# VHH binders against ATP-dependent (S)-NAD(P)H-hydrate dehydratase: the designs that were tried, part 5

Target 1, 310 residues: ATP-dependent (S)-NAD(P)H-hydrate dehydratase, of Phaeodactylum tricornutum (b7fxe8)
Amino acid sequence: MKTWNDGKTIAIERCVLPLDASLHKGSSGRVGVLGGSARYTGAPYYAAMASLQAGADLAFVFCAQEATLPIKSYSPELMVAPVYSASDFDPVRLVDDMVNEIGDMLPKLHCLVVGPGLGRCPLVMKAVARVLELARSQQLHLVLDADALYMMSLPVYRSSLKGYDRLVLTPNVVEYQRLFPKSEDNNGESMEDASDEELAAATIVRKGAEDRIIVDQRQVMSCGEEGGLKRSGGIGDVLAGTLGTFTSWHAILLDREAVSTEDLPLSCWTACCAVKRATKRAFDDKRRAMTAPDVLHHLGQALDEMTRED

## First folded at step 21 (VHH)

Design j1 (from z8 with D105E)
Fold by OpenDDE, look of step 21:
Formats: structure tokens, sequence, C-alpha cells
Structure j1 (fold): chain B 310 residues (1-310), chain A 122 residues (1-122)
């Protein structure tokens, strides 16, 4: 188990985008969040806001029309766009419009977070699948969480991301078992001999008391940072958004030839450390009253403390 | 310096055709959604047509089937082919560019041209 201090130097060097006042808006990360339905509006907000709090310049939310106003009402800092309507009865139009609207934005993103509050509407899932294919074709970094992980449990969608190495999955223990039923022993530990060819290239952040970073069915890192004693809703969304920022930074640094694809797990590990630290601070502050907004509140401070050099 | 320069406007008889051009400079043209707006006397400026960076086109209902928007990224130019013109098409036509059109309100484009007058006589 490694704490932040154990990997701080290398993580800052390879995962944290340097601050530069000369940079234009968006140069420090443009994160998209594909999620939010008539039923779910909080999850995409937490993810998007987390990305901003973590240090991204711009956060875009692609959501259902019904979710647009609620999400906008949570914060003026988010750019929120309707990409479909639940009241649209034309399935072809719904899917095509959604794909086209999001598709036009993909080249302008450094990372797309998919899943928070997405729901499990078959038409939406179909559209999201096409978006994922487009994203892959453009070599866009992807973070899949929540309902997107459910999609990946389905063979028809799972195969579309085979071999894709700019992919981060964020399953909890149950979701991990669903994704990789043969990869865990009775204790929930990853089995080194287990193989999954379809998602082998992905970086997996298995969430839990101890977040584990898994690549090619092998645990390569673990987060030993202490979190809070309370498991509140929305923390997973905060992590997804934070990963969005760090993955965006990885994309930017990769383009600068400053890092390699092999550094992506370290970026994920760093994000985990940040969220754990933020959660610990939030819990110390609010105790049993802690909720996801408290974690968001402490995320920036946690990262600042992590990245400041003595 | 960012510039959008419209051309091709003028006087035409009802049923006639015009082709507007908008030459862009000073920004990465291929990354922007381009749009044509028009403003008739005493009326609000309204969107006529748009073409995304991916060349996806949208039209207002009033011009659908008659107008065609297109772009040439090599020339940094967007076009509006206007056929079957009607007196109600009389307006100043504006070229506009937007980097994040999905998140912009109507009329909140990043860059605007000065406009070109189109007059359709009955």
Amino acid sequence: as target 1 above (310 residues)
Amino acid sequence: EVQLVESGGGLVQAGGSLRLSCAASGFTFSDYTMAWYRQAPGKQRVVVASISSGSRTKYSNSVKGRFTISRDNAKNTVYLQMNSLKPEDTAVYYCAADYYPLFSEEGSYDYWGQGTQVTVSS
C-alpha cells in the first residue's frame, strides 16, 4: 500500500499539469461529462464540478433536455447542453441527434467522462455506444463510470472498446465482478492468471476502502490514503470527475511527448489519492453530516496540498 | 485579427437566386461552427442556417429546401446559396462563427461579420 508521499515526486512530474498564466482558457483541460437524465441530475453535476475543482479549465455536461435546467441551477460554472429529450418519440432522430451533437464536441475535449446519471434507456445506450466508437476513433481519453460500466458488462458494447488503451474504468467491487467474473477470487482479489482480452488495455480503478489500480488483470498500484469513515453518495462521481481532469492532463502531456501511455495508471492513482484526502477532510469537518458537496469543497485544497513543493 | 467579411448580397427579383460568401481570417476556421443570420427591418436577428465543424447543417423552417449552407475549409469560407427568394427574405445577412455552438445562446457567437444587404423585390 502506497501513500501519496511514497509517489509524490514522480506523480507531480508525470501527472500534474504545470500552471502557466500565459495559457489560454481550456489549455489546462476540457472535460466532457456524458450523463444526466430526467431521473438523475446530481451525478453528472458532481462529476463535472469535480473536474473543475481538480483543475480543469472547462467542464461540459451533455445531458437530457429534462436535466439541463436542474444541472444549470446547481452551478453557473458548468456548460450544460441538452443532447436528447426523453419526450422524443422518434428513436432514429433521438439517437442520431445525440450522436451528432456530442460528436461535434469530441475533438474539442481532452477527456470524456461517461456514465454519471446516464440511466439505462436502450436508445440512449445505443447512442452512447456510437459516441464511444467515435471517441475511440479520435483517440479521445475516456473515463467510464456508473451506467457506462453497466454498458461494458454487455458483450455488444464491450467489444467496441477492445484494445483501447486510453480508457479508464471505475468499478466498485460489485461492478468489477460483473465486468470480470473470472478475474476475482472469493476474497475479491484480482487473479493474475485471469485474462480479459476485450478490456485488457484499459486502466481499471477498482473503488473501495482501498482503491486499486489494475492493468491487464494485474494490480499495479493501490491508494493507501485515508478517506472518511462515511460512504456518502456522490463520492464515486467526484472520483470520476477528478479522473476526468487527470486523464485530460495525461492527454495534454502525452501530446507534448512529456509522458507515455504507461503513465495513465499513475494519473489514476493520483486522482484516487486526491479524492481520498478530500474525503478525509470533508469527514473531519462534517463527520456524519458529510455529503458529496463537502468532498467537492475540499478537493481543491487537497490537491493544492498534494502538489505544493515545500 | 479576426475578420469575417460577407459578400454576394444585392437586389434580386422574387424567385431569383443569390450566393453569399463569408471569408474568415484570424482563427482556426475548421474548428468553428459557421452560421448565417439575418435581420429584417424592425425585426430581431434570427438564425438562418448553420454548419458545424463536422459539416452538419441546420436550417430554419422558413428557408428549408430553398437555402443551402456549405463551407470550404481550404478557403476559410462559408457559403449560403439562396434559391427561390421571396420578398420576406429581404434582410441584412450576417456571418457568424462559434467554437462551442452547443453551449451558446442564440446570437451569442464568438465572431460576427458586418453584414451584407439582400433585397428581394416583388
Scores: ipSAE 0.452, ipTM 0.748, lowest interface PAE 1.4, mean pLDDT 92
Fold by ESMFold2, fold request of step 22:
Structure j1 (fold): chain B 310 residues (1-310), chain A 122 residues (1-122)
Amino acid sequence: as target 1 above (310 residues)
Amino acid sequence: EVQLVESGGGLVQAGGSLRLSCAASGFTFSDYTMAWYRQAPGKQRVVVASISSGSRTKYSNSVKGRFTISRDNAKNTVYLQMNSLKPEDTAVYYCAADYYPLFSEEGSYDYWGQGTQVTVSS
């Protein structure tokens, strides 16, 4: 499957949560975004807002204290709370407090998006790793992007998610090579890589002009939808947040026994199609002036067009 | 209809103990953070203790070491054991519940009880 029309019927059936007047608030997706630091406030905003624009009911941002007010000021729709302070110098209290605050929220989420603007502070990464373990123990779906992908390149953190199939990774080409380095070929010796086995169950969204959906080192789908002729910062964050919504819908449908775990790659493919089409609409509107907010603005309309019955 | 009903208040001598109970109904109790607040005459209502849906507890500095909050999810009840009571603990004690307390405005819990009077005499 290359374009939306190739997979539209099955994607709507298996990946799109119907609009239904009988639903209450929070029933159509609760997405958490773990990210945002003193220096990086935009990325978590784009991810969280994209989740709402793609159709989630609630988006929660867990960020550094220093990022709380800026992100809240970008939109009143986001639920934003600090989970650590960059100026806190108590390593034991920082990690435990962060884990406890986020951990109490995990059962109330359908998906946790981790990484946008997270930074690479070792203590923060240690706390995030413990949060990921808690999330796994509750079978919470995870979307890992940006600095969370960097964490997955480190063996200690990667091994804790071995075999987890409610896991989406969103590397670009460079990040993908870091996650799945090529084996050195010493005159025909084995090319097997233990690191590849560890993440074999994850759904990989390898980003590019054509987004590739990879499971167990095999491309199972690709999205060749036309985007725009301009690369804009922040579109990756929009994709991570859109994936947050589609994995939330997948989790809801899975709980209803309406789909199976094998449908997660199709949900990811559908999110890629939505973002590409939103980008195309934004590019047609703005041309050289297009930025990530323009893509975000068009996301809901693109998805509505994709999913209307006609 | 959501109800929070406090009980166990009363008059006690300084140094004594009381146990407050709050019976909850009308919501999924185990999903909520429960808290006790108190309001002394002429003062703002302030948090005393809270217990999350995961049973993690927090206490104000003025009661730490003397008060213990606990919950029984099977009985939809939260408790406040108050030991070593002091005259400054005299207040109306309120039970409160909140689903997303991490994201709420300070003191803006979803549901509140009517309160129970605690009076500590010298």
Scores: ipSAE 0.511, ipTM 0.800, lowest interface PAE 2.3, mean pLDDT 89

Design j2 (from z8 with L102M D105E)
Fold by ESMFold2, last read:
Parts: structure tokens; sequence; C-alpha cells
Structure j2 (fold): chain B 310 residues (1-310), chain A 122 residues (1-122)
């Protein structure tokens, strides 16, 4: 599987939640984004808005207090709430307060996307690690990107997700090397990937010219859809949010016993195809002027074209 | 139709105790955060206590240590035990429910009761 047309029939069957006017609001995907700090406010916006544009019903942002007003100002579509304050925190209570605020919401989500704009404050990372453990205890699907991948490169945090199969990691090449330092060359399928029993059950989306979908050291799919010739910093956040929606739909279909856990990689592959196609459209339109908002603008159109039956 | 019905209000002497109840119907009670608000004459309605769907409680500073919020999911009922009552506690007390309280503006809970009067005499 290299392009959307190679896998279209099975992906639509197993990965796309049908539109249905009889469903409750929120029953077609509830995505949380844990990210956003005093310094980094755009990344969680791109992730959360991409979730909505990909078809989720609700997108929630759990961020630093200092990020709430900026993110709310970017779009009224997002439900945004602070879970800590960088400038006015009690270091004794910060971890417990974050865990308590987020923990009450976890049962109401289908997927939690962690990392976009999160930052690397040690107390915040400690709180996030406890949130990840709590999410796992409830079998909540997780998409980890950006600073959450940095957390997974640290042994103290990596071990808490050992063996978890409702887990998606989205490293680029550099992040992949930090997660799997024994890998000698991971540019092509012919090179061996680093083995790590702790993360063997996770679905790894290794981002690149082709996005590689890897489970248990084995590439199971790749997305070779053409993107654009320009790098843009927010496209990774768009992918993380798009993965949030497809992972949410996977969770819904899994609970209905319509699919199996083995279908999560196909959901991830579908999200990769969507973002590559949206990027191609944005690049063809904007060329050197393309930025992440252009990709976000084209995301819904790309998905509609991919999934239209007529 | 959602209904929140408060009961248990009345007149008490300072230092006394009173227990408010709020019977809920028309929604999945165990999924909601429940709260008590109060409105003193001439003032805005303010939160007194809340209890999340996970039974985690929060209290305003003015009542901490004196009031206890609790819930009984089997009876769809939330309670407010009010001890060591002071004249400043005189207010109409309202029961409220909200599904996503951390994303709600202050005072914008989804559902509200009619209120029950509590009067504390000196």
Amino acid sequence: as target 1 above (310 residues)
Amino acid sequence: EVQLVESGGGLVQAGGSLRLSCAASGFTFSDYTMAWYRQAPGKQRVVVASISSGSRTKYSNSVKGRFTISRDNAKNTVYLQMNSLKPEDTAVYYCAADYYPMFSEEGSYDYWGQGTQVTVSS
C-alpha cells in the first residue's frame, strides 16, 4: 500500500465512520488535545482544529492558563480549558491539580492527543505521565507527538506504556532515532529498526517523504502520496489531530465490535493519506507561500474526495 | 425534561445545622458534575460547592470545613450538609448540573433548580 487508491476500499470500510443524522452530538468523535504552554499556543490549535476538520464532533484543548486566551482567540470552535498556570502555580499541588482536572474528562473522550506545544517543564511532564497512566487504565486511545515523544525517550516515562496497544507514536526521523537509538539507518525498509519490547505493541507513524506505519519492528504499510515541496512547522500538528479523529473512529468501531485492534495501523495510514493530499492541494495553490493554515483549509476537501461514494 | 428539585431549607439559629437535598431526573446523573450555588439578597449567584462525576469535591473558601457536599448515584441525589451556620450563609441555595464544567463560564451550568431558602438568625 503506497497510495490512497491502493487501500481505498478497505480503509473506507474499516476506518471511516459514516455520517448519520440520527446520532447524538459527540458520538462521532471526541478528541482531547493535551498541549499548549505559555510559549507555544499554535500547535495545540492546529491539532485540535485538524481533528474537527477531519470529522470529529468535539475537540477539547487542555493547556496552560497562559495559552487559553490565545487559543480561544484562534477559533470559537474549540473547547479550551486551563489545567495549570506557568506563572502562578503551587509546586506542591501542580501535579495533583492537573491530574484531577484532566482525569474527570478522560471517560468522556475517545482519544487523547498529547504533546503539541506541551513544553518540557519537569513538573508538567510528571503530571502528564500520571495522566497517561490514568488514560491507559481506562483503555483510552493515545496519540503522542512532539514533547510527548520526548517524554517517551526518557526511561522513567516510557515504562508506563509498556505493552499498550491503543497507542500511536508519530516521530519524525530525528525523534525516531531518539526513541530507538539502536537503529542504524531508518530511511528505508531494508534497514533494521531498533527493537524495543516496551513499545512493540504501539503503532508508529514514522513521518517522512513516505510515512511508514510500523508495528513490532515491522513496516506494515506506507503512505507514498505526494505532498508538497515546502516544509511547514505546523503540518505535523495537523497530522496529530487528524490521527486523533481516525483513532477516535477506530475506538468507536472497536467498541461496536466492527473492527479489531489490528485495524489501528490502517486508520493511521488513512490519516497520513489525508494529510499528504491536503498538503499537495495547499502546495499547488500557494507554492513558496504555503503555511500550515493552508493545509488545514484543504483537509476537509481532501477527506471528502477520498471518501465520496459518488 | 430535566428536573432539579431542592429541599431541606428553612430557618435555623446561628451555630446550627441544616441538610439540603437535590433530587435529579431527566439525565444520566452519574455523568454530571453537581454543584450548589447560593444567592444572597442584592448579590450575584456564587458557587458554594461542587462534586464531579468522579466524586472529587471543591468548596468555596467561605464554607470550607463547615459544609460537605456528597452524592448518591443510586438515588440521583446530591446533598449539602451545612454545619456551624452563620448569618452570612443566609441565601437562596440552588442545585446545578453541568456535563463539561471545566469548559463552562462561571454561572453557566447546563441545568438549575428553583432554589430553596436558607435563613440563619443571629
Scores: ipSAE 0.523, ipTM 0.804, lowest interface PAE 2.1, mean pLDDT 89
Fold by OpenDDE, look of step 21:
Structure j2 (fold): chain B 310 residues (1-310), chain A 122 residues (1-122)
Amino acid sequence: as target 1 above (310 residues)
Amino acid sequence: EVQLVESGGGLVQAGGSLRLSCAASGFTFSDYTMAWYRQAPGKQRVVVASISSGSRTKYSNSVKGRFTISRDNAKNTVYLQMNSLKPEDTAVYYCAADYYPMFSEEGSYDYWGQGTQVTVSS
């Protein structure tokens, strides 16, 4: 599948959660975003907001204490909680508190997006690793982006998610090469014969001009939807958040026995199509002035147009 | 209908012990963080102890080492074991439940009991 029209019918059936006015708040998706540090506050905001714009009911941001006020100031729609402080000099307390605070929320999420604005603090990474292990143990859907992808490039953290099939990775070309150095040829194309046992069960969204969906080192789908001519910062975060929503929907539908784990790549593909379409609309509107908020602005409309039946 | 019903309060001498119970109904108890609050005469309501859905416990500094919060999900009940009671522990004790405690301000729990009086005499 390349274009939305090519897979619209099946994607709507298997990936889009039906609207139901009788449902309680949160039933259409609860997305957590683990990210945001003293240095980075925009990325987790874009991811969290994207999840809401895509159709999730609730978006939670788990961030550094220093990032809490900034993120809250961006939008009142986000539920933002500090889970650590950069000024905390007790490493044991920092890690344990972070793990425990987030751990209590994991059962209440449909998906956890990890990485946007997370930073690369070793203590934070250690805590995040433990959170990922907890999430896996609870069979929580995961979307890893940005600094979480960096974590997965490290053997000590990569092995913890071996065989986990409710995992989505969102690398760009460079990040993909880092994660799978033997899996690409000189042209950046995926090699079918390449194998990576540790992340083979993951669904990989390789971001680019054409987003590629890769499972078990094989491309299974590609998104040929036209995006914008401008590559602005934050679009990757928007995609991560959008994936959070669609992955949440997959989790919900899976629980309803309406879909299978094999449908997760299609959910990812659908999210890619939505973000590309939103980006195209944003670019047509703002041209060279386009930024991530413009993409967010158009995301809901893009999805609405995609999912409305003639 | 959501209900939180406290019991176990009463008069006790300094150095004595009490065990409070809070029976919950009308919601999925196991998913909620439960907490005990207390309000002394003329003072603000303050958190005493909390226990998360994952049984993680927190205590105010004033009761650490003396009070223990626990829960029995099968009975939909949260407990507060109070040992080495002091006159300053005299208050109305309230049971509270919250689904998203991380995102709630202190005192903004979803559900509250009616309270039980604890009086510690000198």
Scores: ipSAE 0.610, ipTM 0.816, lowest interface PAE 0.9, mean pLDDT 93
Fold by OpenDDE, fold request of step 22:
Formats: sequence, structure tokens, C-alpha cells
Structure j2 (fold): chain B 310 residues (1-310), chain A 122 residues (1-122)
Amino acid sequence: as target 1 above (310 residues)
Amino acid sequence: EVQLVESGGGLVQAGGSLRLSCAASGFTFSDYTMAWYRQAPGKQRVVVASISSGSRTKYSNSVKGRFTISRDNAKNTVYLQMNSLKPEDTAVYYCAADYYPMFSEEGSYDYWGQGTQVTVSS
């Protein structure tokens, strides 16, 4: 399965939440984005907005105090809350407050996207690690991107999500190599690194010209949809947010016993197809002037075309 | 129909104690943050205490150490134990419920009770 047409029927059936006017707000997906620091505000915005454009009802952003006003200024559609301050010098309070504030929201989410604009502050990482553990304990779906992938490259944090099957990782080629280094034996032959087993239960979306869906160290799907000729910053964040929506839908459908955990890779594949198609549309429209907002602009239309019955 | 019904208010002497109760119905109580507000004559309504769905508590500075908020999910009830009461604690006390308190401004809770009068005499 490479192109949208190859899997359209099954993907619509098992990955796309039907539209229903009788449903209350939030029933079509509540996506949280944990990210945004004093220096990084765009990434969490792109992720959160992408989730809405993809079809989620509500998008929540948990960010640094310093990032709150900027993110709110980008769009009134996002629910933005500060969960820590960069000026806070009490490490215990910072971590505990962050964990407690986010912890109270976890039961109300269908998916938590972690990483966009998060930064690499050790205290923040410590808090995020606790949040991830709490999320896992509640069987919340997780999408890890950007700085959260960096966290997973660290042995102290990598083991915390061992065996967790409601987990999506979105590494690029470089990040993938960092997460899954090929160990060369003394003879120069590539040995499967034991580290691969720790994240074997996760669904991996390896981003590139062709997005690859990997489960248990095996490629199970690939997205062969065309995504234009320009790689713009923020497209990875758009994908992370889109995955947030599709993962949320998977969670909802799973709860309805309409799908199984084995369908999660298909949801990821569908999200990849959507973002590639949106990117292609954006590129055709603006070509060399294309930026992430253009991809966001075309995301809804791309998905509509994918899911409409002729 | 959503209902919040406060009880336990009354007249008490300074230094005395009262326990307020708020019985909730018509919504999934365990998923909501519950809070107590009070409004004194001629003043704005202000938050006194809150308890999250995860039982995390917050208090205004004026009542810290004297008031305790608690909840019983089995009974769909939130409580406010008020000790060492002062004349300045005189107000109408309101019970409130909110689903997304992190994203709500003070006073913008989803549901409100009718209030119960607390009067502290000097």
C-alpha cells in the first residue's frame, strides 16, 4: 500500500471518524499539544492548528508562560495554558506544578502530542517524563515529535515507554538513526541493537520524501503521495498535529470497539497521505514561496477530497 | 438538568466553624473541578477554594490554613470546612463546577449554585 487509492476504502472505514451533527463539541477529538518555550512558539501552533484543520474539535496547548501570549496571538481557535515559567528557579515546584496541571487534563484528551517547541531544558524534560508515565498509566494515545524524540534517545527516558503500543514516533532520518543506531559488530556487520526492543511496540512514522510506517522493526506501509519540491520548516509540526487527530480518532474508534490497536499504523499512514497531498497543493499554489501556513491552509481541502464519496 | 445545591450556611460567632456542602446532579461529577466562591455585600465574587478532578486543591491567601475543600465522588458532593471564621468571611458562598478550569477565567465556571449565606458576628 503506497498511494491513497491503494488503501482509501479501508482507511476511510477504519481511520476516519464519521461526521455527525448530533454530536457534542469535543466528540470528534480532543488533542493536546505539550510544547512551546520562551524561544519556540511556532512549532506548537502548527501542530495544534493542524489537528483542528484535520478535523479535531478541540486543540489544547500546554506551554511555557512566555509562549502563551504569542501562541494566543497566532490564532483564537487554540486553547492555550501556561504550565511553567522559564523564570521559575524552584525546580521542585516547576516540575510538580507542570505535572499536576497537565495531569488533570490527561483524562479529557484523546491524544497528547509531545515535543513541538518543547526545548531541551532538563527540568522541563523531567516533568515531561512524568507526564508521559502518567499518560501511559491512563492508556492515553501519544505522538512524540521533535524534542520528545530527543528525550527518547536518552537511556533514562527511553525505558519509560517500553512496550507501550499506543505510541507514535515521528522521526526524520537523522532522528531515526539516533533512536535506532546500527551497531557494527567487530566484523563490520550491522547488528540489531537491543535498544530497538524498547520501542518495538510503538508505531514509527519515519519522515522523508517517502514516509515509512514501521512496526516492530518492519516497514508495514509507505506513503508514496507527492508532497511538492520544497521542504519548508513547520511541515513536520503539521504532520505531528495531523497525527494527533487521526490518533485521537483511533482512540475513539478503539473505545467503540470498532477497530483494534493493529489499525494504528493505518491511521498514521492516512495522516501522512493527507499532509503530503496538502503540501502538494500548497506547493502548486505558491511554489518557492510556500511556507507551513500554506500547508495548513490546504490540509482541510486535501482531507475532504480524500474522504468524499464520488 | 444540572443542579448545584448549597447547604450548611448560617450565623456563627467569630472563631467558630461551619461546614458547607454542595450536592451536584445532572452531570458527571467526578470529571469536573469543583470550587467555592464567595461574594460579600458591595464586593465582587471571588474564588475561595477549588478541587480538581484529581483532587488537587487550591486556596485563596485569605483562607489558607483555615478552610479545607474536599469532595466525595460517590455522593456527588463537595465540601468546605471553614474554621477560625472572621467577620470578613461574611458573604454568600457559591458552589461552582467547571470541566476545563485551566482555560476558564475566574467566574466563568460552567455551572453555579444559588448560594448559601454565611454570617460571622464579631
Scores: ipSAE 0.674, ipTM 0.845, lowest interface PAE 0.8, mean pLDDT 93
Fold by OpenDDE, fold request of step 22:
Structure j2 (fold): chain B 310 residues (1-310), chain A 122 residues (1-122)
Amino acid sequence: as target 1 above (310 residues)
Amino acid sequence: EVQLVESGGGLVQAGGSLRLSCAASGFTFSDYTMAWYRQAPGKQRVVVASISSGSRTKYSNSVKGRFTISRDNAKNTVYLQMNSLKPEDTAVYYCAADYYPMFSEEGSYDYWGQGTQVTVSS
């Protein structure tokens, strides 16, 4: 499958959560975003908002205290909570508090997106690692992007999610090479992937002009939907958030025994198609002036067009 | 119908102990953070202790070391063991439940009990 039309029928059936007016708020997906630091506030916003625009009911942002007010100011639709402070120099307290606060929320989420604007503070990474372990223990769906992918490139953290099959990684070409240095060529076009037992169970969305869906070191599908001609920052965050929604839907459908774990790649593929189409719309509208907010703006419409039955 | 019913309150002498219970019904108890609040005469209602769905506990400074909050999910009950009671602990004690306490303002819990009177005499 390359184009949306190639997989539309099966994707709608197996990846899109039906709308139901009788359902309570939150039933169509509760997405958490673990990200946002004193220096990075936009990325977690884009991810969280993208999840809502894609169709999740609730988006939670777990961020640094310093990022809380900015993110809240971007949109009142996000539920934003501080989970640590950059000014806290007690490593034990910082890590424990962060883990405890987020830990209490994990059972209430359908998916946790980790990485957007997270930064690379060692203490934060330690806390995030523990959160990931907790999430795994609870069989929570995870989407790792940005700095979380960096974490996975580190030997100390890479093994933490070994064998975990409810895991989505969203590396670009460079990040992919970092994660899989042995088999990835400089162009990122190689079909040969390095043997990596630690991440073999993950679904990998290798981002590019054509997004590639890789499972067990093999490309299983690709998104050939046309995007924009401009590369703007934040689109990856939009994709991460969109994946959060579709992964949440997968979790919900899985719980209903309506789908299987094997459908997760298709959910990822569908999310890629949505973001590409949104990007195309945004580009057609704004051309060289296109930025991530434009893509975000068109995301809902793109998905509606994708899922509406003629 | 959601119900929180407090019990165990009463009159006790300073230095004494009481154990409050709150029986919950009408919602998935295990998913909620439970808390005890108290309101003394002429004062604002304040949080005394909370216990998350993951059994993480928090206490106000005024009761740390003296009070213990616990929960029994099988019985849908939250408890407050109050030891070394002081006259200052005299208040109506309320049981409360909240699904997203992290995102709730203090005192804005989803569900509340009717309260039970605790009176500590000097």
Scores: ipSAE 0.676, ipTM 0.846, lowest interface PAE 0.8, mean pLDDT 93

